Miniprotein binders against Pentatricopeptide repeat-containing protein At3g56030, mitochondrial. Designs and how they scored, part 11

Target 1, 310 residues: Pentatricopeptide repeat-containing protein At3g56030, mitochondrial, of Arabidopsis thaliana (Mouse-ear cress) (q9ly43)
Amino acid sequence: STVNPNPTASPGRRTCVEFDNLIFKAGSSGDFEAVRRLLNSRVVNACFNTTATFKFLTNTDSYSSSLEDLRRILPQTDAGYTRKHSYETLIARLCKLGRIDDALVLINDMAIGEFGLSTCVFHPILNTLTKKNRIEEAWRVVELMRSHAIPVDVTSYNYFLTSHCYDGDVAEASRVLRKMEEEEEGVMSPDTRTYDALVLGACKSGRVEAAMAILRRMEEEGLSVLYATHAHVIGEMVESGYYALSVEFVMAYAGKDKRLDEENLGSLASKLIKRKRFKEAKMVLKEMSVRGLRMGDALREFHEKNVLQS
Key: E = the ipSAE of ESMFold2; O = the ipSAE of OpenDDE; V2 = 0.75 times the mean of E and O plus 0.25 times the DockQ between their complexes.

## First folded at step 5 (miniprotein)

Design R1 (from dg21 with K10E Q17E K25W L44M K63E K70F E92K E99K; at its last look DockQ between E and O 0.68; V2 from the best seeds 0.00; counts 0 for: pae E 4.1 > 1.5)
Fold by ESMFold2, look of step 5:
Structure R1 (fold): chain B 310 residues (1-310), chain A 106 residues (1-106)
Amino acid sequence: as target 1 above (310 residues)
Amino acid sequence: SPEEVEYLLEWALERIEELAEELEWLSKETGDENLLEAAEELYMAEWLIYFALREVEKGDTEEALELIDFAMDILEEAAEKTGNEDLKRAAKELRKAIKQLREQLS
């Protein structure tokens, strides 16, 4: 069927890409009054800012000058959503450029101007710092949030947990969990990402039984478990030599999602074959056949030669 | 070379973030939980790519490539789950680039 390629625009109306291109040309040429007008106009046209909106800002020709001009015109954009989202988008752009100090200057601008400082504008800063393993700086940003009476949310804490869990730093991960429990902004409950980080940490530390317990807890709380989380656990079981347990794991979760079953059992069979665990691999392939699960060509050939011919 | 690996990783991060943001937005517009789950998978893949960057800085290029390969498995799963052609194309392009880098290192 024929559908409109831009469902939010009427015929002949600008798209979000067109607004981003116009802003790029205006900002690159130094026409920041046009930038201001376009930031206002795009929201009226139901075209919100994107990761491309401030791409004209780079670490080269427009470094200090373009930022100062943006700092001048952003307070003059339409109040409310337009101005707040423009700041959020620019802060995220600065974080992508590695300009954390400049992002913090914009935080201060928003605070002084009373433009609606909230937890959301801090997320890209915390995300960038934790992903780059700059944990001490990230905690200083949390203290800055507290100095502005901005609540720290589960998303913010999950950035720290994921980084600590990858490093196998159980003590720091436990400290973060305690801080989450201490938050008074209503009940702060672990979410899917919290548990995913904990599973990652358990697997990284070789504690497969703990990873299994966390997965069971996620199911008891009604949280879905991502394919990636299942795949990580399977990989760590096989890497750690827990071959029988890995088979039990995929069998225990089989029957809920046929596509997930195909990936989990197929991946496990391939890993077992690579490690010459042919008995376990045959059990997995037999189960795939019984359940009518699709096999890739290599697994199908192995199954036909080693399971059906025996 | 390590510089080629870092360039690939930065390109991958940009692509993954753009797709994750779009999927998350679409999930809110349509109520499709598969799109939300796919977006969460892409955010996990993003972490794996950042972990690969940590391994490159340590000089462990092989571990970095293993982490990237895992991230690509996640992207491919998300593409199959959603049927999203942009994800499929991105996964195919990245997998091809990773294969070329591994061949250069052999």
Scores: ipSAE 0.224, ipTM 0.641, lowest interface PAE 4.1, mean pLDDT 81
Fold by OpenDDE base, look of step 5:
Structure R1 (fold): chain B 310 residues (1-310), chain A 106 residues (1-106)
Amino acid sequence: as target 1 above (310 residues)
Amino acid sequence: SPEEVEYLLEWALERIEELAEELEWLSKETGDENLLEAAEELYMAEWLIYFALREVEKGDTEEALELIDFAMDILEEAAEKTGNEDLKRAAKELRKAIKQLREQLS
């Protein structure tokens, strides 16, 4: 049994943390020349930037001056990956700070400087805007991408789709899907996130049958199903009072992944117990036992008291 | 208070993002696709937190808490799947915080 080395002990991780700390100190002290050097050295040492890299940039009084200095030094980083990656990382940081306009300024810098503007550079912006339900602004960013001949990928559309699906806006979700289908550079194939969003939308709309149909299609396409996706369905079924159907659902998908089964059946059992649906809960727990699935302590106790002693 | 919920959610977002990025990085280094899947799960949890924020803004604190609970379930599953101790700790901390928040709102 090869003990998977504790990933926390990876020399590479330590190096990343060290670089982030050094950059933090340099940036906080206003030594942006050091920041530039460290950004270059980091890539040479195969240590990528992280979300913590530009953590020294905060919404404080020093924000504007620090951003100006960063904009000055980033073009001076090593051409190619280092420079592109640095811009991407900073754009992501700006998005976290809610500084979307400034992120767009950096995109413009990249465009003018020809620093390798690509679709992934826009992902943090689109993600942030759609999460904040700033949909119109997000679409303006998409138009900006197109104006720079940057292709809109499935990930970009998934942000919109996820937002609309949560809101139960079927019309807008459908519009997004149509746009995905209309993309010229080939048939944009839905991915795991696309299907997750669709399942979410179906669940939010109370369309459990539709959610199940979407899952079946996902399986037919050979896509891995996320726990989150199953959880949406289970949650909605229980919430809507479809207790028998929820049992059937988890049973139908059981047997492929032991861990997923443990989570799905365990989660369902817990939810059923909370709703005092003991008959269905017992069925689920019995199945878990028969399959040798691990139960949490609370479920185990319930099982011992109510299933084994009966 | 809505402000307390918002603060908790912001904290949770930051933590989840950090963990997701770490998992992605680890996946690239180790070639373990399970870590990447776990990262995807965390990004889904992040969406749920943002949805919770929307609900708080609408004045539906109960729905927000449910969404947070769901996000924590995803986080816990990801932690178990990967065996990552940092994720486990984060999940525990967040769960505790949510419990405290519920007690304060009740």
Scores: ipSAE 0.446, ipTM 0.771, lowest interface PAE 1.1, mean pLDDT 88
ESMFold2 (binder alone), look of step 5: mean pLDDT 79; pTM 0.781

Design R2 (from dg21 with K10E K25L L44R K63E K70L E92K; at its last look DockQ between E and O 0.39; V2 from the best seeds 0.00; counts 0 for: pae E 7.3 > 1.5)
Fold by ESMFold2, look of step 5:
Structure R2 (fold): chain B 310 residues (1-310), chain A 106 residues (1-106)
Amino acid sequence: as target 1 above (310 residues)
Amino acid sequence: SPEEVEYLLEWALERIQELAEELELLSKETGDENLLEAAEELYRAEWLIYFALREVEKGDTEEALELIDLAMDILEEAAEKTGNEDLKRAAKELRKAIEQLREQLS
């Protein structure tokens, strides 16, 4: 990247908020020459575009009027970072507005003008399409990326994986993972977002054994796993009838954070009691007691009557 | 009521996405790697809120609430980790809105 980030704003310079406010006023009044000048000037003042920069562009105005003016002035901004970042920011804004076709028009504008088309400008397009479950369109965008010799990266694949895994579509998720693996013959590897999506998808589809394998793989690779994700997996295990496995899972991951251990073991014990799995519940409560973990009133009463008196 | 729930979650999606993008840009500006990590966590929370929205549209409020709780844990953890005041304020605002939503659904 050729971006020169601003470490701090100097006294007496306009702030990024001030530039965004000026651009909002200019764009709202139709003064797009002022917008062009402000986009150039903010970079000179070490202020980069923000998520607010193009907020004057909305769906409540005439649909195309502001965009056509922006399409006219963006090529006239200073070459290099200023122009590229302006296109990136506008493309992201259009995606937030749901205007994917317009974002693709800007992609084409960048390609024709040779303004530095790269993978990052496609990310908001892919993200929006996969979030809206428009998977066929998202793959057509990937084909467009490849037609421009733009590499498809882990972030791009994660949008597809997250959507497929949430839907429980194991066949499509496996196909995406195979495509990722084929990128540089295994050089591209899943990241934390990939694994979290796979775990949630496996749980939703009732494939608890797969969720466990994924979590084990994350641990072996030294990747951090959010404890809230562990709690969700525990809940799905009990709802799916994997009582012994749920106890093994909780014991395998316990010992890292006492507060979270109290939440996870306590929740598991309560769920096991509700389902009349008293043998398993007593095992969990004994472990909570041995580890010095705090119990809620109901669990403490159960433990005192059913575990300590045994 | 279902339309009000959908609007609230769509507002939350927009809010989280804006914060994630802001944190990513600030990370580039300052070189603070903790801000980049927080932005990645917010993108994950955004996905969970989006999935919660799809579950509400299907009428599965139990699943939606579970996904919302997971997303809130992520958001609050990122706020604590970074100490970022804008992120802390956003987490507080979103928690308040979700508590109102939970009462309506119960």
Scores: ipSAE 0.027, ipTM 0.460, lowest interface PAE 7.3, mean pLDDT 77
Fold by OpenDDE base, look of step 5:
Structure R2 (fold): chain B 310 residues (1-310), chain A 106 residues (1-106)
Amino acid sequence: as target 1 above (310 residues)
Amino acid sequence: SPEEVEYLLEWALERIQELAEELELLSKETGDENLLEAAEELYRAEWLIYFALREVEKGDTEEALELIDLAMDILEEAAEKTGNEDLKRAAKELRKAIEQLREQLS
């Protein structure tokens, strides 16, 4: 009788949400000593900071004073994980607010104080800048990382790659890939996001064959394929009028993950119906039925009317 | 108005980001790797919304809508995958917002 230890949620542990609410109240009231204490207590209670932790910091008149107070108290938090995690969380918040310069100031604080500056601290900054197409500034941040002997990881490069691939800038995408390959400290291996970006780029360029080749490589490397990645390919095929090819594609990848199959085949069927490609849609729905895949209500109705009654 | 579209997209971005982070946190707490995968999907959806914003700025509303639709599909898939009720609710809310946006753009 293996007693499934019901993790008795010890009734007395504050939840992450409770801590965030307390920190919000303290920060909003200007009680930054309380904020400091709560940040310390949170980690002791195994409650990580969230994106809501510093939500009291907003682009209002109190922004500058609140940031100054935060910069004062963060160095006073418990050394090690608590302090590092607090800086990371605040930097992420600043990025959300579009305060990139202030985020960089905090990075400098971490560097000077030796508070455990790492690659992940820069991710929110790089992500924000690349999303906003501020590519040159993002590269300056990469140089800053290097100046602090912080390694540039695949995640960092993926931000650039994603941006360039979407824009169809093959030259810049290639440059990023070359930089990844040239990284000395171990073979930087592309991950799922790397390949997703490349597939996106191929699709945006109308290069469906290239997209398929990239997917095959992902499979060969044993990487899990994101739904988003399949969706890009399906979308581009349908948009470009490759209806038969889209059916072949979803069928070729079917059978490994029932849920993914439900999404891919279902999505394709819906798109085909929208394009009035009923023959191909019926083929997809038939396959879904044969495989016992769940259909949404709209697809089910279509299937009953057009496939089963025929 | 273009301003309303931008506002809605920014709202969607914020919500998706929050949800992704929540899923990551839950994954760390529970050890469920499926939650982490779902979070990765949501981060992709976030990129798509940013791209949609760029398209709106360029005046290509059709492309923007397609990107938004894809982002919502990803969100819905993530919701179904995780079974997270909060995520399902958020997906529903975002879908409604997008439908309203479509009506305004159309």
Scores: ipSAE 0.527, ipTM 0.816, lowest interface PAE 1.0, mean pLDDT 89
ESMFold2 (binder alone), look of step 5: mean pLDDT 79; pTM 0.776

## First folded at step 6 (miniprotein)

Design A4 (from A2 with V22L Q44L E78A A83I; at its last look DockQ between E and O 0.40; V2 from the best seeds 0.00; counts 0 for: pae O 1.6 > 1.5, pTM O .672 < .8, SAP 71.287 > 70)
Fold by ESMFold2, look of step 6:
Structure A4 (fold): chain B 310 residues (1-310), chain A 90 residues (1-90)
Amino acid sequence: as target 1 above (310 residues)
Amino acid sequence: SDEELKEIADKFEELAERLWFLLYRMEESGDPELAEQVYQLLELLFEILRKLLEAAENGASEEEIQKLADEVEKLAEAIEKLIQEIEKEL
């Protein structure tokens, strides 16, 4: 259907909506020569293709020949950015429809025509494939990018990492991180934010061992770990019943920042007391006392009754 | 000159592509207010494209070409700042 122009929108926005509506009508009626002319005319009116420009293309049988007609007329649009932009927005539409094989046909059309392939046009393809758990196909798309000398960027790798984090697949997430390091010497590397997101995702999935493996990798690379990330790992260990491991984890990271130590050990002790893990809680409180760390009132009372007076 | 117009067009194409695909990603999961700012920058970029096409068709004075170059440069600074802010949120 058509988009109703917003009467308060800028003149440029109203014109873009009008062109989208004209293209919708022309494409829906099979008038692809009009579509070609409208794509050319749109540019001289300071308009860009939107996510609605090719909405007449759907997954219904009534439009089964529309892609082939678009493939015929797109090379005949005005050379330069007009043609490149038309290909890119059509590829994005095909990805919205889940028609990845058709999107790849258009990638090949752009390559043969030398219309200017870039990394950006592959992002919707990788996103769709990884979200559908078609990981092997997504890696074949990465190989295709390399065959055309198109750089694989952090955004491209993050689609894989996000998918593996959602599944709690530590081994595959680690493999992707190694590939990032090998692919881009000195320019592309996972940063603290990338690792923090992976750790938090693993914690939300209940995968304590996955979170620990990623944290060890961060330490090996000399990356700092955010306080919030440590707090989430501690909480998940206690929720999962890893009480002794939670004490070991906190002790391994203690000694760098007194205020952080007070927060981490205090929080762990409180969680252990709530779970009635008094032996582990006493070990944490004893260590807080030995290190001269401040305790809250409730922890101090517990410490006095159960550690100092025992 | 034709060389100066081509340099401006190349810069326009780089910026427009980056913003368009960023907008595409944001319409699925991004902050609506930031997405609107991306859309507004795209509108400004495409107004420059219209002026470039007029300059190529009708010929342009050296002053007109310099004005277009200045507009693209100012937009480039705003666009880089916005991209950095959006990447922090994505």
Scores: ipSAE 0.644, ipTM 0.857, lowest interface PAE 1.2, mean pLDDT 81
Fold by OpenDDE base, look of step 6:
Structure A4 (fold): chain B 310 residues (1-310), chain A 90 residues (1-90)
Amino acid sequence: as target 1 above (310 residues)
Amino acid sequence: SDEELKEIADKFEELAERLWFLLYRMEESGDPELAEQVYQLLELLFEILRKLLEAAENGASEEEIQKLADEVEKLAEAIEKLIQEIEKEL
């Protein structure tokens, strides 16, 4: 990502990209003292670590030695945010590499060193484990959090809930929701992601009416709806043959967010065309045109040939 | 005061963690425009941190520290609104 230089950045200030490049060069050359200095200098220069910061660490022959060197220098970074943020960034990198055991080693380093271990540090680990369907291991990580007096938040539970709802496992999804309700230190309220998972589960189970009821509840509670949540519903309606209902659905939610409308109507039109539902597809494309919504090239071509020439 | 600086630092850390986690999620979604918006917010947040560090080093007056605190609070409100908007697209 070409991070545009912050327009408020003082002239001559190093960018996040420049720091990442310098750290990459230093780490690739084995100059971990330079990595340490750059991590310290980065925060002082109002730059943050990115997902590219530890990109030099890869699943190659140098992995073990590089990780050992990183584990040696991270405790030597400036105390407070610099050190904490460096650990968080490296843990996230290890999760991307599928090195969960090594991420847990760094968690232990943070705990022993008192480097500001928090709930957010565990999110990449829980996300990775649940996406890989390593559910029992993910629950062991939750127990590890509790053993360190780290609170388990809604985001952590949502990883489990999403995994079970994706698989259509209503029983396990219900168990996760009960665990959320039983949390002692406060009323853990479901958020937008919680409801997204529930809508996904309803859709995967072929329960379109239940999915719609959940969406209505979200609106009543004033919760923002994810684009993905609409996509789940549209997908299931089309798959189940509810073509007229799918058109009504996207029309009912249209007019609030142009980008959402472009995505919903465009996706629906494409799905209807693939199903040879040309009447409904033409209705959707006509509405897109009337609203001045952007069409992809394939939809535009279809619209020109089948709607404007008819 | 040292206490006010600590409160600002704590608020900074909270916001930085939230934005960083959002950035992490954006990279999974593959939306470069949203990622850029999060980068810009992080840059703004870190610019305030720089100002705070400079103020602390230079022995800033209580009034200057309070102005920075107010700026952080205003930015926090703006960031929360933007996070909510960005999360809709994730």
Scores: ipSAE 0.344, ipTM 0.714, lowest interface PAE 1.6, mean pLDDT 86
ESMFold2 (binder alone), look of step 6: mean pLDDT 77; pTM 0.689

Design B3 (from B1 with A71V A97L; at its last look DockQ between E and O 0.70; V2 from the best seeds 0.57)
Fold by OpenDDE base, look of step 6:
Structure B3 (fold): chain B 310 residues (1-310), chain A 106 residues (1-106)
Amino acid sequence: as target 1 above (310 residues)
Amino acid sequence: SPEEVEYLLKWALRRIQKLAEELEKLSKETGDENLLEAAEDLYLAEWLIYFALRKVKKGDTEKALELIDKVMKILEEAAKKTGNEDLKRAAEELRKLIEQLREQLS
């Protein structure tokens, strides 16, 4: 009776989700030694931290004690990537909780401990502050970066730029661009997010032609265009009553990406219908049909009733 | 020289910025929304100059000139909308700068 050797179930590589669940249980129960071990183990298993990793930390009565325990164990994690990554993840969580001051405390911990403080560690803080329109505080964080000899990158500036452009504040947006230009040569180059923000700013200020010019420049630079960028332009065109131009715009950019086309044409059609621009809407829907683009249920119904029966 | 072109672009940038700020201030004082719109146009022109400057740094003079031409158009349109003498003057100054740039880049 040849005892078939039990296939040593190679301990199945725990998934990121499994690690997050384990860390959640450990953190919720107050077992921070287990949290430490799991943080180490997950990196070894190539399961990086996620936005859910420190989900057990909430704005509840246990917040302060849990944070203190985390601050105690993080320095004890494996040196290098594991430790740095854990701090980054926790800082991001703190930002989500609106605990910016505590995030800055962790930054200080990293600085004192020399745990690999870098530009990316500040991104969540800058993002959160600028989204909350706490611009002055965000600039103080930038100064903090400089004080630690941390370079300010394009991403950092993009948070400011996006915030101002979202508000249609083209003056402040210009100020940010000037600051970017004053940086050392070659260090600061506009990227996809930079151009997206500028298009947004132009749109929000009611300057469709300028938005189009910026978009063209983006393409000339060989940068990938975000769906959001097209959406800004489409939205502003319709809002401003440029219905024919909006149709021309989506048609001009159609054919490169089916999913993008579905979103752009579909969104435009919906907006046109809402504005009772049925002629233009029908044109868009016809084009969608010809191209074999998927329509949402509402658009399909409209198409069947108004385009196919006519 | 590329350095001279860069200097001229930076000068233009500063001039446009100053004019935009003045128009914005004047708009607030007078309540004239057309002046505010003109100021916003100038800020957008400033963005284009920024791009032109970047192109010059990369050695793409042709594209830089195209952007500068667009800036000139924006300034001219803004001047027509507001009838502001400062805008007209600024547009003329930029035209002269463009001419100088074209001569240097040719």
Scores: ipSAE 0.380, ipTM 0.752, lowest interface PAE 1.3, mean pLDDT 89
Fold by ESMFold2, look of step 6:
Structure B3 (fold): chain B 310 residues (1-310), chain A 106 residues (1-106)
Amino acid sequence: as target 1 above (310 residues)
Amino acid sequence: SPEEVEYLLKWALRRIQKLAEELEKLSKETGDENLLEAAEDLYLAEWLIYFALRKVKKGDTEKALELIDKVMKILEEAAKKTGNEDLKRAAEELRKLIEQLREQLS
């Protein structure tokens, strides 16, 4: 049996997945009038667009034709939330496909049509450009935001910070921080992702003490610290020779999640054994045993011979 | 006073920013890895001062001064590594200032 082509059928009982499937079928078959109706109907049924809504748009031989059809029908969707969210979702899809120039065409369409540009529509563009190391283009997008009087927020700056810090480029990360402080007159406050980026940058440059200082500030402000951030700090402590500190750090944060504790303590113990830090390694393995944490074969043998027998 | 600490931190920030840029430029011109390492140290010191300024704005001048102690250590190590007189003078000036502020807060 065929998919129901009527976008107005039976409101209120469809799920977001069902709407996305109907839109996929309609878009794939070239029925963009049905796509338009379904985009309107789903919002009436409180089924908002998802990352799957425009999955029928791909980078195949006919992708240009599908975008042209979408550009024609989107202005014809219901004004307000429906149309704005349809543009936002399509822009995000184009960014996922790597089609940044097409996403910028839609930005211009929204501007000309006065369809409600906001900071959020630019986020996927900035994220994609910074992850691809197209930093100059990302700054030109920031200039475009300013030309429309759209505020550049912490999230926008965090994309730049994360990219530079991942590369270990502390100089460029510092220049982003200066811009955050100067343009916002110091009103813009760091959030969890800002701190995570700076800790990563300090770790990538081998500066454990700076990373620890930033983490302490993060904790003092009541912000959550990502597990990946802790892992980077632990690894750098061992590489820099702060063995006793690495044990203290891991012990302070252990106890919330058994699987993560097994990975973190086990990894630390292995690194300490490799560096011939047997005193510290024994402390970690003893704690793993007391907590009932699983060990790999090499760690278990070391534990049995050197901790239980000594 | 928190206004005095904030003024000093902004002064230190401007000095460190200028020195970091100068050291990075010299590193590129000379190929001296010690200058590059020192410039990177100063960029991280800049980050610590940004956080110290936020502590001052919240009225926590004691934690701000703790961060500045780390900045002084960074400056001293960078000065030794490079033999740079400007870094040595900046570290000494900052140390004198912190001593005055700690005496005032006690």
Scores: ipSAE 0.666, ipTM 0.887, lowest interface PAE 1.0, mean pLDDT 83
ESMFold2 (binder alone), look of step 6: mean pLDDT 80; pTM 0.778

